# Ledger of designs, part 17: VH-VL binders against Protein RcaC (rcaC)

Target 1, 117 residues: Protein RcaC (rcaC), of Microchaete diplosiphon (Fremyella diplosiphon) (q01473r527to643)
Amino acid sequence: KVMILDDDQDWLRTLPTLLKPWGFKVTTLADPQQFWTVLQAVTPDALVLDVNMPQINGFELCQLLRSDPHWQRLPVLFLSVLTDPTTQNQAFAVGGDDYLCKPVKGVELANRILRRL

## First folded at step 4 (VH-VL)

Design q3j (from q3a with heavy chain E99D G100L D102Y F103D W104S P108F; framework fv_ifabotuzumab)
Fold by ESMFold2-Fast, scan of step 4:
Structure q3j (fold): chain C 117 residues (1-117), chain A 121 residues (1-121), chain B 107 residues (1-107)
Amino acid sequence: as target 1 above (117 residues)
Amino acid sequence: QVQLVQSGAEVKKPGASVKVSCKASGYTFTGYYMNWVRQAPGQGLEWMGDINPNRGYTNYDEKFQGRVTMTRDTSISTAYMELSRLRSDDTAVYYCARDLYYDSSGYFDYWGQGTTVTVSS
Amino acid sequence: DIQMTQSPSFLSASVGDRVTITCRASQGISSYLAWYQQKPEKAPKRLIYAASTLQSGVPSRFSGSGSGTEFTLTISSLQPEDFATYYCQQYDSYPYTFGQGTKLEIK
C-alpha cells in the first residue's frame, strides 16, 4: 500500500496511474490536516511526500513520523520540484529514505518504492 | 482467445454475503489487472475496484470499502469478488473486466458475461 | 472523485445519420478516457481508449476526440447494429468513474 500526500492535484491524479503497472495500491491525500487520520486508517507500507505544502511541509511531517514509535520505520520518499542540493540534503537529514524530482517517470518512482519495501 | 467466465446467478437475503468468481483463459492471468464493475437494473456502470493478480494488491472505491474483498487464485487463473452485508440496492449484474497490467491505462478490453445478484427479502 | 457527465442521455436517430455524444469531466483528465458500447443484456465492449485510439476490430465509422474536460464520440454513418447504450470512462485516477450513459435508439 502506498500513501501519497501532495497539494498538487495534477500529481495526485497522475501518480496512481503511473504506479498501476507495478501493482501498487495507492491512496492519495491533498489535505495535510487529514494526514494522521488517513495514515492510521490505511496503514501504508510506504509514504510519498511533497516537501512544499500550505500550512505544513513534508519535512516537518517526516520528523513527526520519525518521533512516533509506531511509524518511525515507515519508508518515506520525497517527491518535489526543488532540485537544489541543500533541499535534498535536508530531506535525508529529517529521516527521509529517498528524494525524487518532478517530473518523474513511473518506472523510476516504482523502482525507488520497491527498493524501500 | 481471451475469455472471462463468471459464476452463475445468485439470490441472497439482506445481510448475507455473495462471492462471484471470474475464470480467465487465453492469456497470462498474472500479467493483467482484473476489475469489477456492477450495473443495477436500468442504471449505468459503477466501478467497484481492481486487483493485481500477480501481487494481490487491491484498490476499492470507498463506497464499497469495508464490505468488498477482492482475491485471486493464480493456480486456477480465477479472480473473486465478495460483497458482504448485502442490501436490496446491491441488486445488480456484476462484471469482471481485464485491464492492461504493463500499460498505465485503466481501460477494459475484455469483460466477463456478468453475474446477476438479486437481494430480496 | 471525478464526475463524468454525458449529453444527451437519450438520442433518437436514423440509419445513415452522423451521431455525436459528448462527455464532460469535472476536472482535467488529459486524454485518459475510454468509450464503451453496451447492447441489451450483454457486457460492455470497448470502442476507444486514450480519447481517440480506436480498438482493433472496431469499425472506422467510430471516432473519438477531445482532451482535458470535454470529449466526443462520433459515429459518422449510423448502422443498425450501432443502436446501443454508450458510456465514457475516465482512468486518470482512482476511483475510475463512468458517465451515466447515452441510449441511442431508432427514430
Scores: ipSAE 0.000, ipTM 0.517, lowest interface PAE 16.2, mean pLDDT 84

Design q3k (from q3a with heavy chain D102S F103G W104Y S105D G106F Y107P P108F; framework fv_ifabotuzumab)
Fold by ESMFold2-Fast, scan of step 4:
Structure q3k (fold): chain C 117 residues (1-117), chain A 121 residues (1-121), chain B 107 residues (1-107)
Amino acid sequence: as target 1 above (117 residues)
Amino acid sequence: QVQLVQSGAEVKKPGASVKVSCKASGYTFTGYYMNWVRQAPGQGLEWMGDINPNRGYTNYDEKFQGRVTMTRDTSISTAYMELSRLRSDDTAVYYCAREGYSGYDFPFDYWGQGTTVTVSS
Amino acid sequence: DIQMTQSPSFLSASVGDRVTITCRASQGISSYLAWYQQKPEKAPKRLIYAASTLQSGVPSRFSGSGSGTEFTLTISSLQPEDFATYYCQQYDSYPYTFGQGTKLEIK
């Protein structure tokens, strides 16, 4: 099961279509305020987070997950339009398992998720 | 308003093939998966498979693998389910059903009216 | 495959009754469960998805609860139009599977 949090509604609409051919059950969420409620309900095997969202940053969410004994080992992959080395280094520093740049091909995203499971 | 309209009843002989259609209207056809579910007389619901109308990718229940083929024509917003080498135990009502691509709104918020397929000599 | 088992398979009730139908999954499915109502010779109609989210347009007397492996559908005050067969369905993993159905008949 894969949970995806991103504030780009058009991109979220595309992701389930890209990933379903690999057998992933995908839950998408645009509203970060619903994050914890949806996370508890879905109990995903992997989480895909956008870095730059209103009200909370994906890096901040990752830090909160890593501080929680229940979610400490949940694979977290960042998906962002930001390509600078500083941002990528920060992603790993907060406990992220991978970082991919938009736009991304379905096969590439699927392979990166599978590698982290 | 969302509608799924299926083709009419079919009577087939054992060994024949049947192709059922499901025409979608009232929404973006490529934005939702299309599933096929059948129901034998007096029995429960049985999932057969689904198709991604945008990419054409399919997933089939292993029971039907090798006999079922699901396709779509995006120019007329129509999905098809073809079942070959028909047996008497394929007699059932066949439904198409829409499945959401994201969130919790996955299966099956709208169903076609059903197509009765009778396999007899 | 994930097996879905409903209880009871048959239920007799009167208008105004509170009825509960249970659904059990052979393995954890989180909240990936839907409930459907099917009337004779009609296509099924979705009542609930995500275990507890009511489909728009469905009367509030219908409710769902549960997570993991145990789920319930409740009709708080049965109406004449509610006599039907009810199915649960998991959509956590392929192949999607349905319970055997619960036939709700008038007493």
Scores: ipSAE 0.008, ipTM 0.571, lowest interface PAE 12.3, mean pLDDT 85

Design q3m (from q3a with heavy chain E99D G100L Y101W D102Y F103G W104E S105Y G106Y Y107P P108F; framework fv_ifabotuzumab)
Fold by ESMFold2-Fast, scan of step 4:
Structure q3m (fold): chain C 117 residues (1-117), chain A 121 residues (1-121), chain B 107 residues (1-107)
Amino acid sequence: as target 1 above (117 residues)
Amino acid sequence: QVQLVQSGAEVKKPGASVKVSCKASGYTFTGYYMNWVRQAPGQGLEWMGDINPNRGYTNYDEKFQGRVTMTRDTSISTAYMELSRLRSDDTAVYYCARDLWYGEYYPFDYWGQGTTVTVSS
Amino acid sequence: DIQMTQSPSFLSASVGDRVTITCRASQGISSYLAWYQQKPEKAPKRLIYAASTLQSGVPSRFSGSGSGTEFTLTISSLQPEDFATYYCQQYDSYPYTFGQGTKLEIK
């Protein structure tokens, strides 16, 4: 089970299709306000998280997950249009497990998720 | 700027264990996977495993399962590879190498200088 | 495990020659293939990743091509510093595996 949080509706539409050949059960979420409710309901094996979203930063969500005993080991993969080294360094500093730039190939994304399961 | 500095040469007897260190500097240690690769004299490269320094998760080649243990100490940016129950055919140069996880996944952009481990009676 | 096979294992060439080394994977690995150069008593150095992307600082006479199961490394005009052992490596799946190496010697 993979949960994807991104405010970009095009990517939320695209990503489940890219991951379909590998048999992933994908839950998408556009509204970060519902993050904790959906996380508890889905109990995903991995999280794909955008960096820049309205109301909350993806890095801040990752820090909150790492502070929670129930979620501190959940694999978090960042997926973003931002390619600068500073942003990528910050992603790992907050406890992220991977950082991928958009656009991403389905094979690449699937392989990185599988390596953390 | 980026450096991976490994511990010095080791001479061990069959049945002993060896622990090789790899000290990283010039980058965020927890942001990159650390791999271990060995090379026996006159032979090719053999992947042993990797560790996620942030989480401590490891992946080992089945050939080394039960004998290899990879660990890290984030306070000193150092990765370790311990190989137990040594045999003479474990004589090799052992390398650490980091994976670049920024943007596109690809392997081994920086390597340590290597640690020679000699197993002899 | 994915088996990587290089050909030839040994190659003798002269400065200025065009040299080609091939690498075959036992199953499809897309473009998850890297090439390394190793000189005696030294750690390997990455030349190419993603089958065809040249590492920054590597001379343009080096190029890589291929996808799936067949890959090639080409040196368009061999220079004295290019005499070394070359390895291909797949990073599509664990365990990561290397070819047996191609030793490039001066003729």
Scores: ipSAE 0.007, ipTM 0.589, lowest interface PAE 12.4, mean pLDDT 84

Design q3n (framework fv_ifabotuzumab)
Fold by ESMFold2-Fast, scan of step 4:
Structure q3n (fold): chain C 117 residues (1-117), chain A 122 residues (1-122), chain B 107 residues (1-107)
Amino acid sequence: as target 1 above (117 residues)
Amino acid sequence: QVQLVQSGAEVKKPGASVKVSCKASGYTFTGYYMNWVRQAPGQGLEWMGDINPNRGYTNYDEKFQGRVTMTRDTSISTAYMELSRLRSDDTAVYYCARDLYYEGSGYYFDYWGQGTTVTVSS
Amino acid sequence: DIQMTQSPSFLSASVGDRVTITCRASQGISSYLAWYQQKPEKAPKRLIYAASTLQSGVPSRFSGSGSGTEFTLTISSLQPEDFATYYCQQYDSYPYTFGQGTKLEIK
């Protein structure tokens, strides 16, 4: 199971379709205020996070996950339009396992998720 | 252009601590992880840990947990590795190395310091 | 921890030879593997990362291949400056681990 949090509705519609051929069951979420409730209900095997979201950023969520004994080992992959090395280094600094740039091909995203499972 | 310059050789007694420095130049110090790797005489390479110079977050190999501390000072672009409770088997050349373990697109530079010899003897 | 094993530990070859060094991981590491060259009394130099991507400035006679658990470093036409010790290293998961090294000596 893969959980995706992103405020971009077009990506939330696209990503499940891109990942279906690989057998992933995908849960999408646009509202970061529901993050912890949905995370607990879904218990995903991997998390895909956007960096820029209203009310909370993906880096902050990753830091909170890493401080939680229950979730500290959950693979976190960032998916963002930002391509600069500083942002990528920040993603790893907060405990992220991978960083991919939008737009992304389904085979690339699937392979990156599989590497972290 | 990119240079990593390490502090000089150290001779320590068992039980002491050593702090090795690595001064970076020629690039944006906070943009790249810094790794620490050691090599005992005639032996292979051993990864000790890394630090994100921007945030100060560290990852250590379990065998050094409790003895190693990695820090940095961004105002002088310098990374530090301190190893405490030294044993004779800590005798090694200690290297700092920039941004070595990334996967990704683009160009990555593999720059190592010249090494710092640390000898632990009575 | 992921154990990295290199084969052979010693290799004797002549200038102009094609040389291959193998590296095996104790579990799958996808393509998160780097190769290093170290000359006596010098710091290591990275040759390859992501299993097959050549580091900028490294001669094209060096190449890497493999994925998962089995990897190879190939030198297509050995030059005098290539006699060194070679190390593989996984960076799939912490702690990062190195192979024991392969010493390439002149025959």
Scores: ipSAE 0.000, ipTM 0.522, lowest interface PAE 16.6, mean pLDDT 82

Design q3o (framework fv_ifabotuzumab)
Fold by ESMFold2-Fast, scan of step 4:
Structure q3o (fold): chain C 117 residues (1-117), chain A 122 residues (1-122), chain B 107 residues (1-107)
Amino acid sequence: as target 1 above (117 residues)
Amino acid sequence: QVQLVQSGAEVKKPGASVKVSCKASGYTFTGYYMNWVRQAPGQGLEWMGDINPNRGYTNYDEKFQGRVTMTRDTSISTAYMELSRLRSDDTAVYYCAREGFYDSWGYAFDIWGQGTTVTVSS
Amino acid sequence: DIQMTQSPSFLSASVGDRVTITCRASQGISSYLAWYQQKPEKAPKRLIYAASTLQSGVPSRFSGSGSGTEFTLTISSLQPEDFATYYCQQYDSYPYTFGQGTKLEIK
């Protein structure tokens, strides 16, 4: 139902438990190289992307996603430690549907995902 | 600097359609959701729907589904709300309102248009 | 749909009074609540968002509190320009819904 890509493996491990109360089926991914394979296998209803990852950032993945006819409509929520308006504006410009600042509480993350479904 | 300017008042017959415009200036139009809210004379506020101006996706309140259409033209930073099959009880002031992602500027509706009065009468 | 109920619907007060308006949601909305002020023949103006965050430029006599299902808007010392109608709004889930409004009138 929900796929989450972030390079912080320790934080990713907490997400299924953190989001369990809202009934989400959560797939977490730390390796951006597996992104397209996992995306196609899971066919999520929403995607949560970390902005700052090694090799490729979440904005670049979102741009690729929006250029693909199959994924153009998938809700994308960005998650980042960056709080400046310029970064948030860029997130929207690349086709993002929401932006959350780390650290984020489970209830906040859950509500933002539900709002985009 | 940041403002939303709406089109002028309209008088319509029952069964007609009305299209209200909302021109944005002073900010990146595609960086914020645009919401439409109406208010009947002496009544409270009623949410109608929103549009993502970057992608064009819309969310409507079920009571307006099938009668409302929200669109935008990014080349002129303008959002539109068209309501069809008008009835007397659609007489209201219609507002556009901006909803942002930015924590520093808040969530919910931080900037509102001045309102467009739509009167539906025979 | 989430129902938003304000109390009171009508309130009469004097300049200098402490005024409290309550807003209740029919289900939990976390802190996704905003308060708006509307003067006659004007568009609403956002006062508070995220339940307790004051909009830039809004006087500090306004404050918001609460989370979940019960929220309050407080004006610590009422001023002449504060006589208006106040609305709460949840933006937790679609459709967004407003309270019925509280009309604050001079005593």
Scores: ipSAE 0.007, ipTM 0.622, lowest interface PAE 10.7, mean pLDDT 85

Design q3p (framework fv_ifabotuzumab)
Fold by ESMFold2-Fast, scan of step 4:
Structure q3p (fold): chain C 117 residues (1-117), chain A 122 residues (1-122), chain B 107 residues (1-107)
Amino acid sequence: as target 1 above (117 residues)
Amino acid sequence: QVQLVQSGAEVKKPGASVKVSCKASGYTFTGYYMNWVRQAPGQGLEWMGDINPNRGYTNYDEKFQGRVTMTRDTSISTAYMELSRLRSDDTAVYYCARDRYYDSLGYYFDYWGQGTTVTVSS
Amino acid sequence: DIQMTQSPSFLSASVGDRVTITCRASQGISSYLAWYQQKPEKAPKRLIYAASTLQSGVPSRFSGSGSGTEFTLTISSLQPEDFATYYCQQYDSYPYTFGQGTKLEIK
């Protein structure tokens, strides 16, 4: 079970199809305000987060997850258009398990998720 | 706050076309898919298709492929559904309903238009 | 296409009764199922999504359960305002499909 949070509608449409060959069950979410409700409903094995979203930063969500006894070990992979080293360093500082740049190939994303399961 | 307002009832002859509108307000129009669902008298609900109002991408049920066209005008937050080559069995109430693309568990037909009655008769 | 079949198609019950409506999918749809209530001359209203999550504002006497291919909508203590037709809908894959509906009449 993989949950994806990203405010880019095109990526949310594309990612489930890219991951289909590996048998992942994918839940997509564009609205960060619904994050906790969907997280509880899905109980995913891995989470893919965009960094820059309008209503909450992906780094802030990761910090909240790491502070939660129930979710503190959930694998978190960042997927973002931001390529700068400062942003990537922040991702790991907040407890992220991986960071990938858009655009991403299905095989690369699938392999990175599998390595964290 | 969220509201979907549809155009008024239509009476058409077989072979004609009908274009129904659905005006959205109270939310970001481009953030939600717009679905079209119809219901013939005394029958159940039938999904016709949807449109991504941001990109204009459409998905149609095969039954309507070639007769249905879904469009939108983002400047006035309005979606349209046009059905051509009307038959008597197209007589139905046509609804628009918004759907949140983002959430596979929470794809919401959470707000519906009031419905547009289309009667096809000779 | 995924076929959705509801049972029963029609039922009549008394106020206070526990009412159960079932919905079967022709193939596995996980929890991608919603339940709608439609009153005469009105647009449908969503009651439940993700098989068991109650829409805000919907009375707690409504509940949903199930996963995969068999789903249930339960009304624990029927009220007069629950007169309506109920529909299940899968949103696992295109085209989205609805059950044929269950018409509930209160005696």
Scores: ipSAE 0.006, ipTM 0.543, lowest interface PAE 13.9, mean pLDDT 84

Design q3r (framework fv_ifabotuzumab)
Fold by ESMFold2-Fast, scan of step 4:
Structure q3r (fold): chain C 117 residues (1-117), chain A 123 residues (1-123), chain B 107 residues (1-107)
Amino acid sequence: as target 1 above (117 residues)
Amino acid sequence: QVQLVQSGAEVKKPGASVKVSCKASGYTFTGYYMNWVRQAPGQGLEWMGDINPNRGYTNYDEKFQGRVTMTRDTSISTAYMELSRLRSDDTAVYYCAREGYDYLSGYYPFDYWGQGTTVTVSS
Amino acid sequence: DIQMTQSPSFLSASVGDRVTITCRASQGISSYLAWYQQKPEKAPKRLIYAASTLQSGVPSRFSGSGSGTEFTLTISSLQPEDFATYYCQQYDSYPYTFGQGTKLEIK
């Protein structure tokens, strides 16, 4: 099971379709306020997080996740338009397992998720 | 209104191939997966595979691997399922069925079905 | 493959009865389960998806419940048009699989 949090509605519509050929069951979420409620209900095997969201930073959310004993080992993959090394270094510093740049191909995203499961 | 209209009944000899069509209307063809499901006389439903009409990617049940090919033509909003090396136990009604995704509700399996295409494989 | 088992395979009932059909998955499928109704010589019609979400236009006497591996379809007050074969289907993982079907006939 894969959970995706992104405030971009076009990406939320696109990503499940991109991942379906590999058999992933995808839960999408646009509202970061619902993150913990949905996370606990779904209990995903991997999480895909957008870095830039209005109500909360994806890096901050990852830090909170890593501080939780139940979720500290959940694979987290960041998906962002930012390509600079500083941002990528920050992603790993907060406990992220991977970082992909938008736009992303379904094959690449699927392979990165499979590697972390 | 969403409609899925399938091609007419086929009678084939063992060893032949059959190609069933499913023409979609009333929605954006490339926005939904197309699934193929068959039903032998007096038997239950059996999933065969699906196709992503936007990308052309397919997923097949292992039982049909090597014999089934699913394709589509986006210019006429039509999906195709071709089954080769037909056997008598391939005699069935073949259905196309639409599967969608909504970011609020998740997957919508098989909300609309074609009327079915009867394929008879006999001597 | 995930095996889907329905109980009972055959059910006879009277108009007005409460009817319950169960579906068991061989492994956890969360709520990724749909129920279909099929009448003779017709394509199946989806009644329920996500285990409990009723399809628009389907009468409220139909309801679904369950999660994980055990699911139920209930018809609260059976009507003449409800005599049909019912199938559950998991869509959690490939290949998608159906239960063997439950044939509901007049007592």
Scores: ipSAE 0.006, ipTM 0.575, lowest interface PAE 13.3, mean pLDDT 85

Design q3s (framework fv_ifabotuzumab)
Fold by ESMFold2-Fast, scan of step 4:
Structure q3s (fold): chain C 117 residues (1-117), chain A 124 residues (1-124), chain B 107 residues (1-107)
Amino acid sequence: as target 1 above (117 residues)
Amino acid sequence: QVQLVQSGAEVKKPGASVKVSCKASGYTFTGYYMNWVRQAPGQGLEWMGDINPNRGYTNYDEKFQGRVTMTRDTSISTAYMELSRLRSDDTAVYYCARDLYRGSGSYDWYFDLWGQGTTVTVSS
Amino acid sequence: DIQMTQSPSFLSASVGDRVTITCRASQGISSYLAWYQQKPEKAPKRLIYAASTLQSGVPSRFSGSGSGTEFTLTISSLQPEDFATYYCQQYDSYPYTFGQGTKLEIK
């Protein structure tokens, strides 16, 4: 099971379709304020997080996950339009496991997720 | 009956390895993390690590890193803790204890079931 | 690592007394704290989790309070069966750590 948090509705619509051929069960979420409630209910095997969202960003959520003893090892893959090395380095510094740039092909995203499962 | 039953007492020589088992019954084995805690004679409780029985992920205290290995076999609902390169100060009672599965509908994590303990004596 | 320090380490009290045990964390742990009771030659038994939530089946004379770095376990009216060693444990961050224990003797 994969849980995706992104505030871009077009991208949330696209990602489940891209991952369908690999048999992933995908849960999408646009509202970061619901993150913890949905995370507890879904208990995903991996998270795909956008880095820049209203009210909270993906880096902050990753830091909170890494400080939680029960979510410390949950794979977190960042998916963003930002390509600069500073942003990528920060993603890994906060405990992210991977970083991919938009747009991404389904096969590449699926393979990155599978490497973490 | 909901229980954790551990393997029997062990006597080992310094430098040997010991593997303690913990068999769960009466609940869904993969639904709860399993903790390992030890207690030396007359001393306090010391957390060693835990294992997610569903995914196999482990977390160890750095004091034991490189010497401890935690595994499980879901087909027989049994968790294992192996400690290598034993020293006399590893003499202790070793406990397994059930914790709440990560991702439950609450952030409240806790031990709610303990094994009877396995005494490991390292002679010398 | 988060260090847990209990006070006092030893306590002697009479049946009917109100007993208080304190536990300090070396850094903030919110409410991720549990209290355990261990009787001689037995496995520990949890009394309280989430700092103040009583475990099912535990007598109401036991209560917990606190958050952040300072926590308290209170026994409102001590009973003979309360002879035991009490431990606090944080489960906020790995590695999980226990306090050194408080030995309570009732005569």
Scores: ipSAE 0.000, ipTM 0.516, lowest interface PAE 17.1, mean pLDDT 82

Design q4a (from i2 with light chain Y32W D92Y; framework fv_ifabotuzumab)
Fold by ESMFold2-Fast, scan of step 4:
Parts: C-alpha cells; structure tokens; sequence
Structure q4a (fold): chain C 117 residues (1-117), chain A 121 residues (1-121), chain B 107 residues (1-107)
C-alpha cells in the first residue's frame, strides 16, 4: 500500500497510473488537513510526500511522523520540483528515506519505493 | 521542432576516455529523462543508463558501473556521457534519446544521430 | 536483469504479407514493452509503447499485443519501407533491456 500527499492535482492523477504495473495499491490525498485521518484508515507501507504545500510543510509532517511511536518507522519518500542541495539535505535531516525530483518516471519511483519496503 | 545533436566521431586508444555530448533544442530540457544507448557493429541495442536533467540523478546498467559518468549542463541544454578505461569492445555507435514518460500519452521519443567511437591500438 | 528474447531472428517476406514477430520476457513486465524499428545507418524509431499503444504518426498496419511475458508485433500488410530490424524493449525494471532484434528482409 502506498499513500501519496501532494497539492498538485495533475501529479495526484498521474502517480497511481505510473505505479499500477508494479502492483502498488495507491491512495492519494490533496488536503493535508485530512492527513492523519487517512493515514490511520489506510495504514500504508510507504508514504510519498511533496515538500511544498500551502497548509503544511512536508518536512514538518515527516518530523511529526518520526515523533509518533506508531509511525516512526514508516518509509517516507519526498517527491518535489525543488532541486537545490539544501532542500534535499533537509529532507534526510528530518528523517526522510529518499528524495526524488519531478519529473519522475514510473520505473524509478517504483524502484525507490521497493528499496524501502 | 525537437532536435538532439551529438558530437562528432572519435578514435581512441585502449585505456583512454571518451566524452560524448548531446545538445537538445525545441523543448524544455529539464522536463524529460535522457537515455544513452549504444550499438556495436552488426550487433543489437544496449541500454547504458539514464539521467534526470532536472536533478542530475543517474541510473546505470551494472555492466558500466564504475566506468560511465552521465552529466548535464542545463544552461546550454546539453547532456554528456563519459566512458573511461576504453577497450576494443567499446567500439560502437552511441546514441542519446529523450524518453517520453508513460503518463504523457502521444509524446514521441527522440534520438540523436549517433556518435561513432572507435577503440583501436 | 530481465532477458528479452525475440523470434524469429530473421524473417524473409514479400510486400503485402502479414508479418508477426514475438518477444518473450524472462519475468513478468506487465505492459511495459516498446517496439522499435531501425533502418540501416539510422537511429531507432519507436513504433509502439505500453505493449499495444501506437505512437503518433506510425501507420495503422503496425499493431502490438500481449502482456506479462509474451508479446507480438504485427504488420498487417508489409510495405517496401518496412524492411528493417525490429527490437522489443522492456522499461518495467532497471536496467532497460532490448531483445536481440529481428531482421526483416525482402523475399
């Protein structure tokens, strides 16, 4: 099971199609306010997070996950348009397991997720 | 119009390095992966690796790991493939190819004209 | 690595013939298979992606089918410009791998 949080509707529509061939069951979410409710309902094996969202920073969500006894080991992969080394280094500093830059192709995203499972 | 223009033919001695360039035009260079594929004389196609021009992230075939380096320069929309410690069996035509993503239906892939690399003593 | 095997390696046919080329993957690759055409001294041209989706601008006489491990490329009525080498390629797993090629020659 993979859960994806991103505020970009094009990517939320695209990512399930990209991952379908590898057998991933994908749940998408655009609204960060629903994050904890959906996370508890879905209980995903991996989480794909955009860094830059209007209501909450993906880094802050990752820090909250790492402080939660139930979710502290959930693999978190960041998927973002931002390419600067500072942002990428911060992603790992907050406990992220991987960082991928948009655009991304299905085989690469699938391989990165599988390496973390 | 999308174009990929590669550097000219190279003749190298065993043990040397070669760096092939691929200049892109007619599209947003950072929006599409660039693949490198080679073909030895009379042989089939062999995938070497790819690069995401936006991030600089690379994926290589294990056969070339440690000898191949793929880079790009976004300011001039150019991708590079450098192969070191050349052997006679590295003699081939080397192609760059822009990959359309699976989710971008109808987008064609585009190939450079190829760069002939000959390795001989 | 996923091994791609094409059959036949060589085909001799006449204009107007129906031609079928088969490609087998050593592991399941879903529908993540492309077919390429290569003419002498030229770069390859993609004909089909996602096993059965025809690339824009490619003549409708070309078609692809299959999923999992067995795939076919069919040319319904061979034309003179179709004599070339054809390759299948999987893009399901890194490294991407090609079949050994099928050379289609005029009879």
Amino acid sequence: as target 1 above (117 residues)
Amino acid sequence: QVQLVQSGAEVKKPGASVKVSCKASGYTFTGYYMNWVRQAPGQGLEWMGDINPNSGGTNYDEKFQGRVTMTRDTSISTAYMELSRLRSDDTAVYYCAREGYDFWSGYPDYWGQGTTVTVSS
Amino acid sequence: DIQMTQSPSFLSASVGDRVTITCRASQGISSWLAWYQQKPEKAPKRLIYAASTLQSGVPSRFSGSGSGTEFTLTISSLQPEDFATYYCQQYYSYPYTFGQGTKLEIK
Scores: ipSAE 0.371, ipTM 0.818, lowest interface PAE 3.3, mean pLDDT 88

